# Ledger of designs, part 1: VHH binders against Late secretory pathway protein AVL9 homolog (AVL9)

All scores and structures are predictions.

Target 1, 145 residues: Late secretory pathway protein AVL9 homolog (AVL9), of Homo sapiens (Human) (q8nbf6r17to161)
Amino acid sequence: LHIVVVGFHHKKGCQVEFSYPPLIPGDGHDSHTLPEEWKYLPFLALPDGAHNYQEDTVFFHLPPRNGNGATVFGISCYRQIEAKALKVRQADITRETVQKSVCVLSKLPLYGLLQAKLQLITHAYFEEKDFSQISILKELYEHMN
Structure headers, positions and changes below count from the first letter of each chain, unless a header shows other numbers; Kabat numbers aren't used for antibody chains.
F, E and O stand for the ipSAE by ESMFold2-Fast, ESMFold2 and OpenDDE, each averaged over both directions (binder to target, target to binder). V2 = 0.75 x the mean of E and O + 0.25 x the DockQ between their complexes.
[cut] stands for letters that were removed.
The coordinates of atoms that the task and the answers printed are left out; those that the model quotes come from them. Centres of patches stay.

## First folded at step 8 (VHH; framework vhh_podentamig1)

Design c1 (from b2 with Y55W)
Fold by ESMFold2-Fast, scan of step 8:
Structure c1 (fold): chain B 145 residues (1-145), chain A 122 residues (1-122)
Amino acid sequence: as target 1 above (145 residues)
Amino acid sequence: EVQLVESGGGLVQPGRSLTLSCAASGFTFSDYAYGWYRQAPGKQRELVAAISEGWTLYADSVKGRFTISRDNAKNSIYLQMNSLRPEDTALYYCAADEWLFYGRGEYDLDYWGQGTQVTVSS
């Protein structure tokens, strides 16, 4: 089970900005590095045409990290916010909007309850207007584990 | 003012290679993501490959055969097509967008080229 934040960097593309616990054991929570089997996770987590939406939810799956492991299920809640609304301006932001998805990766497809919780947490995360406030993301993981 | 110009299309036999080029002008090249799309007669336009600074994406039908690349100094992107099949026959379009994503469903891209024809036949 993991909580993952995916953001869009217009020059670098879609990338993982945060994970808890880290997707690669031993890495920091802010590592962009992905397991080879999950290299397309950032693109699966962002909805098609995301720049045209205020918010959306997508479901996806990832292959097992070992040859005969179980499928991993993903739920992503996308949201965007005007950069001017942020309390803390990100150093590298050059666009008028910030787009991020908050995702849950699970061995079980617990759709309804997970989707509702994830939507609430994503809204709260954006309402802080300070994306360095990650305690709520860690709390989500603790409640679901 | 913004212009994308494709070149390199043509007639080629199955199993051969072809390289498409797309030259961009009228904007800051490094601020955009780019993609190659194709459309066969009577079919919907589909994403072939996309590139942003640091990321590349490929449609399952072309993975392992096609390679997308960019040259910021020349304001150009390329599509190297290997092991071409008759099914690859289509009009190929270059596209640019600040928010180009891996394709699912409809999207509205900022800029499109006029297209270049690729025909794979014996």
Scores: ipSAE 0.006, ipTM 0.239, lowest interface PAE 10.1, mean pLDDT 74

Design c10 (from b2 with L100P)
Fold by ESMFold2-Fast, scan of step 8:
Structure c10 (fold): chain B 145 residues (1-145), chain A 122 residues (1-122)
Amino acid sequence: as target 1 above (145 residues)
Amino acid sequence: EVQLVESGGGLVQPGRSLTLSCAASGFTFSDYAYGWYRQAPGKQRELVAAISEGYTLYADSVKGRFTISRDNAKNSIYLQMNSLRPEDTALYYCAADEWPFYGRGEYDLDYWGQGTQVTVSS
């Protein structure tokens, strides 16, 4: 089970900005590096036409990291906020709107309560208006794991 | 070297359909994400549709009318354009990247085709 934050970077497009626990063992929580099998995770985590919507939820699948592993199930809750509304604006933000998804990756197809919990946490994460406040994401992991 | 070649453009009447094709060579086709961009006269280039192995994305203006697809066996990407409108008139470009296309700018992508003109008139 992982908690992942996917954001839009003006040069790289969508990318992983945070993961807990890290998607690659030994990497930092802020690593952008993905397992080769999961290189499309950022794209899958953002809803179709995400730039046109304030918030949305999408479900997706990832292949196993090893060919003999189980399919990984993803739930992503997307939200956007005006950059000027942020309490702390990262130096790499050049867009007027900041788009991010908070995702849960699991070996089990998780629905219902997990989706509701993810939506609430994503909303709270954006309400901080400071995306460096990762404590709430770690809390999400602890309560879902 | 990676090469993308578009075809299928032309002059078409409003309400008609047109299929664009993009032939890719010089790399392992299935390892890449692909997108269709367009540049209307006097406008900036914009993403129309994108496809990775498990996901598709469409611009709001083309949802329900355009369909992007890929054929890994033929190393080709297609854009099926239905119910064409005068505002769809543009030069259409195929693009490829190992990174998905969501929100990417023109200069962020490694590989581009030369474009094929689509004119919807009358």
Scores: ipSAE 0.005, ipTM 0.164, lowest interface PAE 10.3, mean pLDDT 74

Design c13 (from b2 with W99Y)
Fold by ESMFold2-Fast, scan of step 8:
Structure c13 (fold): chain B 145 residues (1-145), chain A 122 residues (1-122)
Amino acid sequence: as target 1 above (145 residues)
Amino acid sequence: EVQLVESGGGLVQPGRSLTLSCAASGFTFSDYAYGWYRQAPGKQRELVAAISEGYTLYADSVKGRFTISRDNAKNSIYLQMNSLRPEDTALYYCAADEYLFYGRGEYDLDYWGQGTQVTVSS
């Protein structure tokens, strides 16, 4: 089980900005590095037509790491917000809009309640107007673990 | 507005190499991400490779054989195609998106070129 935030940056591309627990053992929670098997996670987390949407939800699959496990199921909740609405703006945000997906990676394909919880948490995360407030994402992990 | 012009396509023997170029104009080149897509007759258009300032992405079928690069000073992107196979035969399109392919779907990208034909045949 992982909680992952994928951010979209016009110069850096789509990247993992946060993961809990970290996707690579030993990395920091803010590492952009992905397991080789999951290199396409940022693109899979993005709904088709995302730049025209305020919010959307997508489902995807990731292969097992090292071929020694079950398929990993992903649920991504995309949302965007005007940068001017933020309480705290990162120095490298140069766009009018900030786009992020909050994802849950799970070995269990339990979609209904998990999707509802993820949508609620994604909404709350954006309503903080401060993306450094990661406590709610850690709380999501603890409740689902 | 933004214009993308592909070149470098042609007929080539299996195992040979070919380089595609895409010249961009009408905007600030460094503010965009770029990609190469391809479409074979009767098939869906698919992403081959993408590049931003900090990231590159390759389809599994071309990883290790193709290399995408960008030259901000020349407002151009390139696709170096090595060890070409008959399965690589397609119309190749250059695409630009202000964010790195947020929608990924062909209808969701900001700008497209008109395409250049690559045919790999003996």
Scores: ipSAE 0.006, ipTM 0.244, lowest interface PAE 9.0, mean pLDDT 75

Design c14 (from b2 with W99F F101Y)
Fold by ESMFold2-Fast, scan of step 8:
Structure c14 (fold): chain B 145 residues (1-145), chain A 122 residues (1-122)
Amino acid sequence: as target 1 above (145 residues)
Amino acid sequence: EVQLVESGGGLVQPGRSLTLSCAASGFTFSDYAYGWYRQAPGKQRELVAAISEGYTLYADSVKGRFTISRDNAKNSIYLQMNSLRPEDTALYYCAADEFLYYGRGEYDLDYWGQGTQVTVSS
């Protein structure tokens, strides 16, 4: 079980910005480093062609980290916000909008009620207008365990 | 440093197949990811397919029709394109980057090929 935040960086494209617990044991929660098997997680979490959408939900699968493991199930809630609405803005943001997905990774296919909760948490995360406020993401994880 | 040289483009009729190849030269880092991007006139460059060790990714518009593959012995990347459609007409670019999977659709990647034109028309 992991909570992951994926964002779009203007020059590097899609990146993991936060994970809880960390995707690689021993790394910081803000590490961009991914397991080799999960290199495409950022692509899967951020929907393509979302020009007409402010939000969307995507379901995806990741291969096991070890060939003997089970498939990992992902659910991603995408949202965008105008950069000018942020209380705290990164200096390297060059776009007028900020795009992020909040994802849950699980060994179990989690649908229905979890989708509704994830959408609510994603809205709350954006409504803080300060993406350093990660306590709500940690609370989501604790609630699910 | 990596240099990318593409080949295999051309004019084909709808429903036909075409294979694009991309040869990397110089020293290639084992952690590089590779992709095929395309750009039609007046449109943004978009990722068509990407490959890394043990994983591939395809744009929805080409899933089931295109296959990306890698030949480490030849330092080459291939795009097998089946059931081609007029809307597949574009300049196709090979790209390599340590963070390619994070640079989807982005122009600021480490290395780009020169591009090869694919035209699908009757």
Scores: ipSAE 0.000, ipTM 0.161, lowest interface PAE 12.1, mean pLDDT 72

Design c15 (from b2 with F101S)
Fold by ESMFold2-Fast, scan of step 8:
Structure c15 (fold): chain B 145 residues (1-145), chain A 122 residues (1-122)
Amino acid sequence: as target 1 above (145 residues)
Amino acid sequence: EVQLVESGGGLVQPGRSLTLSCAASGFTFSDYAYGWYRQAPGKQRELVAAISEGYTLYADSVKGRFTISRDNAKNSIYLQMNSLRPEDTALYYCAADEWLSYGRGEYDLDYWGQGTQVTVSS
């Protein structure tokens, strides 16, 4: 299980901004580095036409990292917010809107079991207007056991 | 405001190489991600390769043969096409968007070029 935050940066493109636990053992929670097999994760988490939507949910899958054939299932809850509404704005945010997805990766297909919970957590994450406040994301992980 | 113009297409023998160039005009080049798409007759337009400041993506059919690169100083994107095959024959489009997705099919993108024809034939 992993909780992953994917950010959409106009110059750097789609990138992982946070993961819990880290996607690569030994890396920091804020590492942008992805396993080679999961290099498409940021783009798969993006809803089609996302810049025209305030929120959306996407389901996707990833190959196994060790080549043992087990599929990894993903669910992504996308949301955007006006940059001017942020309490804390990073210096590299030059666009009028900030787009992020909160994702859950699991070896079991979730079948929407936690979809509503993930949507609520994503809303709460954005309502903080400070994306460094990750306690709500850790809470999501704890609820998934 | 950004205009994209492709060049470098043409007729080439199987196994040879071509380099496609995409020139962007305007003052927003560094703020966008760029992609190369292609469309063969009777088929859906598909993503071939995409590039942002920190990321590159390639379609499985071109991995190891094609290389996408970006030159911010020249406001240009390139697609180096090696070991060309007849099935690479298509109209190639350059596209620019705030961010790109893979495997989502056709979607709303900010800017498209007019396309450049690549024909691989003996």
Scores: ipSAE 0.005, ipTM 0.213, lowest interface PAE 11.5, mean pLDDT 73

Design c2 (from b2 with L57Y)
Fold by ESMFold2-Fast, scan of step 8:
Structure c2 (fold): chain B 145 residues (1-145), chain A 122 residues (1-122)
Amino acid sequence: as target 1 above (145 residues)
Amino acid sequence: EVQLVESGGGLVQPGRSLTLSCAASGFTFSDYAYGWYRQAPGKQRELVAAISEGYTYYADSVKGRFTISRDNAKNSIYLQMNSLRPEDTALYYCAADEWLFYGRGEYDLDYWGQGTQVTVSS
């Protein structure tokens, strides 16, 4: 249903940095605003003790939006990179490492195949060393539909 | 010296409100995320609310009744507790850690206050 990037900012905490398509219709892809039902998404997308791990994958669930819909399934692939390795350093980076999760929100529990693809895409996203390069994330979404 | 000092605890009747305050000193306040944890007798410590700049979290047990806020100018964190229940009786701790959200409250944090007692009783 959606591709979501969750990051940790030293001042802002866990937040959605990108979504495709946007989590709220009409918002920009870089909006940090979440549906009320999904306000805990950034929390769920980061594995326990993430700051101690280089990479991990977690599974989670979100309640349905708009009443009696089905449970939404989440898969998150976490990775970190040294800030000094970035090709394009974002303006307000004061930390030595950058931590992000690439997540897929799906109405179907297709864990095995989707997990493998998400891990590959997350690795490719970090290998760009430029987090503004989102074409690979859009391609992931298109392959899911 | 880094310090977190809680205040505002006390004895209150069910249905009433209390506001807890946490004053931080000795470090750059805006660089940290903050949380309120509580521990009742015979229970494990639990995260009840957390705040960073622009994001908040609430445990299901307090959602809709408690509100966490921060005042960067005063280097302070607040927990407004409405519609208090006997089950809210606990020692309340303020905590600070830039990685607070990464553990979802299940890891050791950099800084803790000494705690302030809240007792909800008739």
Scores: ipSAE 0.006, ipTM 0.232, lowest interface PAE 10.7, mean pLDDT 75

Design c20 (from b2 with F101T G105H)
Fold by ESMFold2-Fast, scan of step 8:
Structure c20 (fold): chain B 145 residues (1-145), chain A 122 residues (1-122)
Amino acid sequence: as target 1 above (145 residues)
Amino acid sequence: EVQLVESGGGLVQPGRSLTLSCAASGFTFSDYAYGWYRQAPGKQRELVAAISEGYTLYADSVKGRFTISRDNAKNSIYLQMNSLRPEDTALYYCAADEWLTYGRHEYDLDYWGQGTQVTVSS
């Protein structure tokens, strides 16, 4: 079970910015490194056609990390915000809007209540206007375990 | 020099089909993900469909009607457009990026084609 934040980077496109617990054991929470089997996670987590919407939720699947493991289920809640509205702006944000998804990865296909909780947490994460404030993401993890 | 060259656009009647092609050169084709974006008059550019190794993504407005595919041997990407509607009228762009992103006008992907016009009218 993981919480993952996917964001847009000017040079690299969409990438993982945060994970809790880390997706690779021993890595930092802010590591961009993905398991080879999950290299398309950032792509799957961002919804299509989002220019017309401020937020969206998508469901996806990831293959197991080993040849015969269980399928991993993903739920992504996407939002965007004007960079001007940020209380704290990271040096690498060079665009007028900031786009990020907050994702939950689970061995169980958790819908309904988890989707509602994820949407609420994603909204709160953006309302901080400071993406370094990760306590709300840790709260989501604790509520699921 | 990296090039993405679109072809296959044109004028068609509602309900007809078109196939768009995108030929890529100047880089290792298999290292990239590809997308089709469109921009209608007075609107922002939007993602229509995307493809990476083993995964595809479609905008809700085109699901079930459009199919994206790739041919690594020919260094080409295709968009098969069925049941075309007047609302599909737009300039269609091919784009390439190792990590596919949204094609907002204020965002830059690694590479863009010049675009091919699709007009659906009676």
Scores: ipSAE 0.000, ipTM 0.142, lowest interface PAE 12.8, mean pLDDT 73

Design c22 (from b2 with A33Y F101S)
Fold by ESMFold2-Fast, scan of step 8:
Structure c22 (fold): chain B 145 residues (1-145), chain A 122 residues (1-122)
Amino acid sequence: as target 1 above (145 residues)
Amino acid sequence: EVQLVESGGGLVQPGRSLTLSCAASGFTFSDYYYGWYRQAPGKQRELVAAISEGYTLYADSVKGRFTISRDNAKNSIYLQMNSLRPEDTALYYCAADEWLSYGRGEYDLDYWGQGTQVTVSS
């Protein structure tokens, strides 16, 4: 259904920074707005115990958007990186560490192959050291067809 | 009508513990996200910890030392603060928001308490 990037901002808290396709039809890919039914998504996507040297993966569930339908399955791969390592740094990044997760939302249960691919893509996304480089996230979505 | 009331702040020596409590009234407690925020002198307000039904979140500066919890029967949330440091000195605020994760800024949250002062010094 969707690829979602969730970030932690020290003033704003957990928020969706990117989605493909957009979580709300008609919104931009960088919209922070969530469907009412998925308001808890940003907190579910960030696992406890993440460290500067570790990534973590968490599975979660979301209710159907219209209150009737199939459960939505989520998998989130969390990583953090020192801000000084970034090639391109956003103006409002004032913390020394940047925390983000890359999530996949699907109406089908996620299998080990998709988990492995998500972990690889998340690693590559951070290796760019430029979070505006979203082409790899769009490629992940195409491979999940 | 809606109120958040903090308690439990005070003066403590480094290395000791405090538990902050926040009592909520005037709305259905289980419908909201809750968070603890703090503002140190000369610093910007920052999120310390947040809690939902199935999830907790902590700022890097307090991970492993602080624990947030909620008691739906008592309409309260708590912040257990262990191994306190002088840099933890701040005014601590309880906040409630139906859509905390919705991308709302710290100052745009639905409800704030008045704050409780925590001072860590010898």
Scores: ipSAE 0.000, ipTM 0.177, lowest interface PAE 11.9, mean pLDDT 73

Design c5 (from b2 with L57R)
Fold by ESMFold2-Fast, scan of step 8:
Structure c5 (fold): chain B 145 residues (1-145), chain A 122 residues (1-122)
Amino acid sequence: as target 1 above (145 residues)
Amino acid sequence: EVQLVESGGGLVQPGRSLTLSCAASGFTFSDYAYGWYRQAPGKQRELVAAISEGYTRYADSVKGRFTISRDNAKNSIYLQMNSLRPEDTALYYCAADEWLFYGRGEYDLDYWGQGTQVTVSS
């Protein structure tokens, strides 16, 4: 089970900005490095035509890593917000809008109440207007695990 | 010297097909994602199709009509354009960037070709 934040970086496109627990054991929670098998995770986490939507939810699949055999199921809740509405604007944000997805990766399919909880937490994460406030994402992990 | 060289553009009638080719040189082809962008006079440049290892992405306006493909042995990418419409008339550019497939903006891309003109007219 992982909680992952995927963001659009003005220079590098879509990238992982946060994961809990880290996607690669030993990395920091803010590592942008992905397992080779999951290199397309940022693409899959953003809905096709995301720039046309204020918010959306996407389901996707990832292959197993290092031969552990099980398909990984993903659910992504995408949102965007005006950069000028942020309480804290990170130096790397130069776009007028900030686009991010909050994702859950699990070995079990995610439906119903889990989707509703993820949508609620994603909304609250954006309402902080300070994306360094990751405690709510850790709470999501503890609640689901 | 990094180069992307487009070919295959031309004048075609509505409903016909064209195939565009882009030959890449001067870098490790497999390290990059590739895309086709287009720009009509007075319009903003837009992504038409993108390709990475095992994945493709298309603009809504071309889904079901255009197909992007890559040939790693030939260091080339292609855009097969079917059922062409007058609205497809534009200068078509090949682009390469390791983050292109993930929605990087057009002004941030590492490499661009010079473009090939496609005109759809009776």
Scores: ipSAE 0.005, ipTM 0.208, lowest interface PAE 11.7, mean pLDDT 76

Design c8 (from b2 with L100S Y102F)
Fold by ESMFold2-Fast, scan of step 8:
Structure c8 (fold): chain B 145 residues (1-145), chain A 122 residues (1-122)
Amino acid sequence: as target 1 above (145 residues)
Amino acid sequence: EVQLVESGGGLVQPGRSLTLSCAASGFTFSDYAYGWYRQAPGKQRELVAAISEGYTLYADSVKGRFTISRDNAKNSIYLQMNSLRPEDTALYYCAADEWSFFGRGEYDLDYWGQGTQVTVSS
């Protein structure tokens, strides 16, 4: 259903930084606003002990929106990178590392198929050293859909 | 040296309220996320509530009854516990994490307090 990027901010905690297509119709793809039913998505997407690992994969579930339909399956691929390695550093990045998860939300439990693809895309996303480069995330969505 | 010191625990009757406080020292308070965990005898520790600037999270069992808050000027975190039930009886711990508190395992958190006992009994 969606590709979602969840980032960590030292003061704000976990937040959605990107979604495609947007999680709320009419919002921009960079909106931080979540459907009420999915308010815990950012916390479910970040693995326990994340700062101790360079990367990890987390599986989670979300309730159907508006009480309609089946449980939504989530898979998250977490990765961190040193802020010093970035080509483009946002003004709000004041910590030594940047932590993000790239997530796929699906109506189907596409475990093995999505995990390998998601890991490759997450690696490519971080290797850009510029998190504004979202074309690879859109490519993931088009290939899945 | 970094320290978290809890206070406010005690014995209360069911239906009453308690406020737990956690005083932090030895680091820049505003740079950290904070949470309250609890552990009942013979059970694993569980997250009760967590707060970061702009976000709060509550366990389903306490949602609507407990409120977590922070006061950056006083370097303190609070847990307001209303409508207490016998099953809320536990040792309550304050925890802090420089990274995301949400999604962190309990053993991976940066700092812990020593805990304060809350007993809800008639």
Scores: ipSAE 0.006, ipTM 0.233, lowest interface PAE 9.5, mean pLDDT 74

Design c9 (from b2 with F101Y Y102W)
Fold by ESMFold2-Fast, scan of step 8:
Structure c9 (fold): chain B 145 residues (1-145), chain A 122 residues (1-122)
Amino acid sequence: as target 1 above (145 residues)
Amino acid sequence: EVQLVESGGGLVQPGRSLTLSCAASGFTFSDYAYGWYRQAPGKQRELVAAISEGYTLYADSVKGRFTISRDNAKNSIYLQMNSLRPEDTALYYCAADEWLYWGRGEYDLDYWGQGTQVTVSS
């Protein structure tokens, strides 16, 4: 089980900005490095037409990291906010709008109850107007256990 | 006005190579990510390769055979296609967007070219 934040950068494209616990054992939770099997995770987490919507939810699948492992299930909740509305703006944010997806990766199929919880947490994350405030993402993980 | 113009398509035999080019104009080239998409008759348009300043991505079907590159000084994107196969036959499109999403269709991207035909046949 992982909580993952995917962000969109004008020069770097789609990338993982946060994971809890880290996607690669031993890496920091701020690592952008992905397992080769999950290289397309950032793009799978983006809803079709994301730039036209304030929020959306997407379901996706990832292959197992081990050859004989089970399929990994993903759910992504996307949201955007105007950069000028941020209380704290990271130095590398040069766009007028900031787009991020908060994702849950699980070995168990995801369903509507978790989708509703993820949506609420994503709204709260954006309402902080400071994306360094990761406590709410850790709370999401604790609630899923 | 914003324009993307593709060129370099044609008819080639299996195993040969082609280079496609895309010339971009009307906006700040370095602010965008670029991709090559393809669409065979009756099929959904699919992303073949994408490039931004910090990354490149390739569809599994073309990894090791195709190479995407960009030339910021010329405002151009290229797709070098090696070891071409009949299943590579399609209309190839250049696209530009703030972010390119893997496996998503043609809709909701900022800009598209008109396409260049690639036919791989004996």
Scores: ipSAE 0.005, ipTM 0.198, lowest interface PAE 11.8, mean pLDDT 74

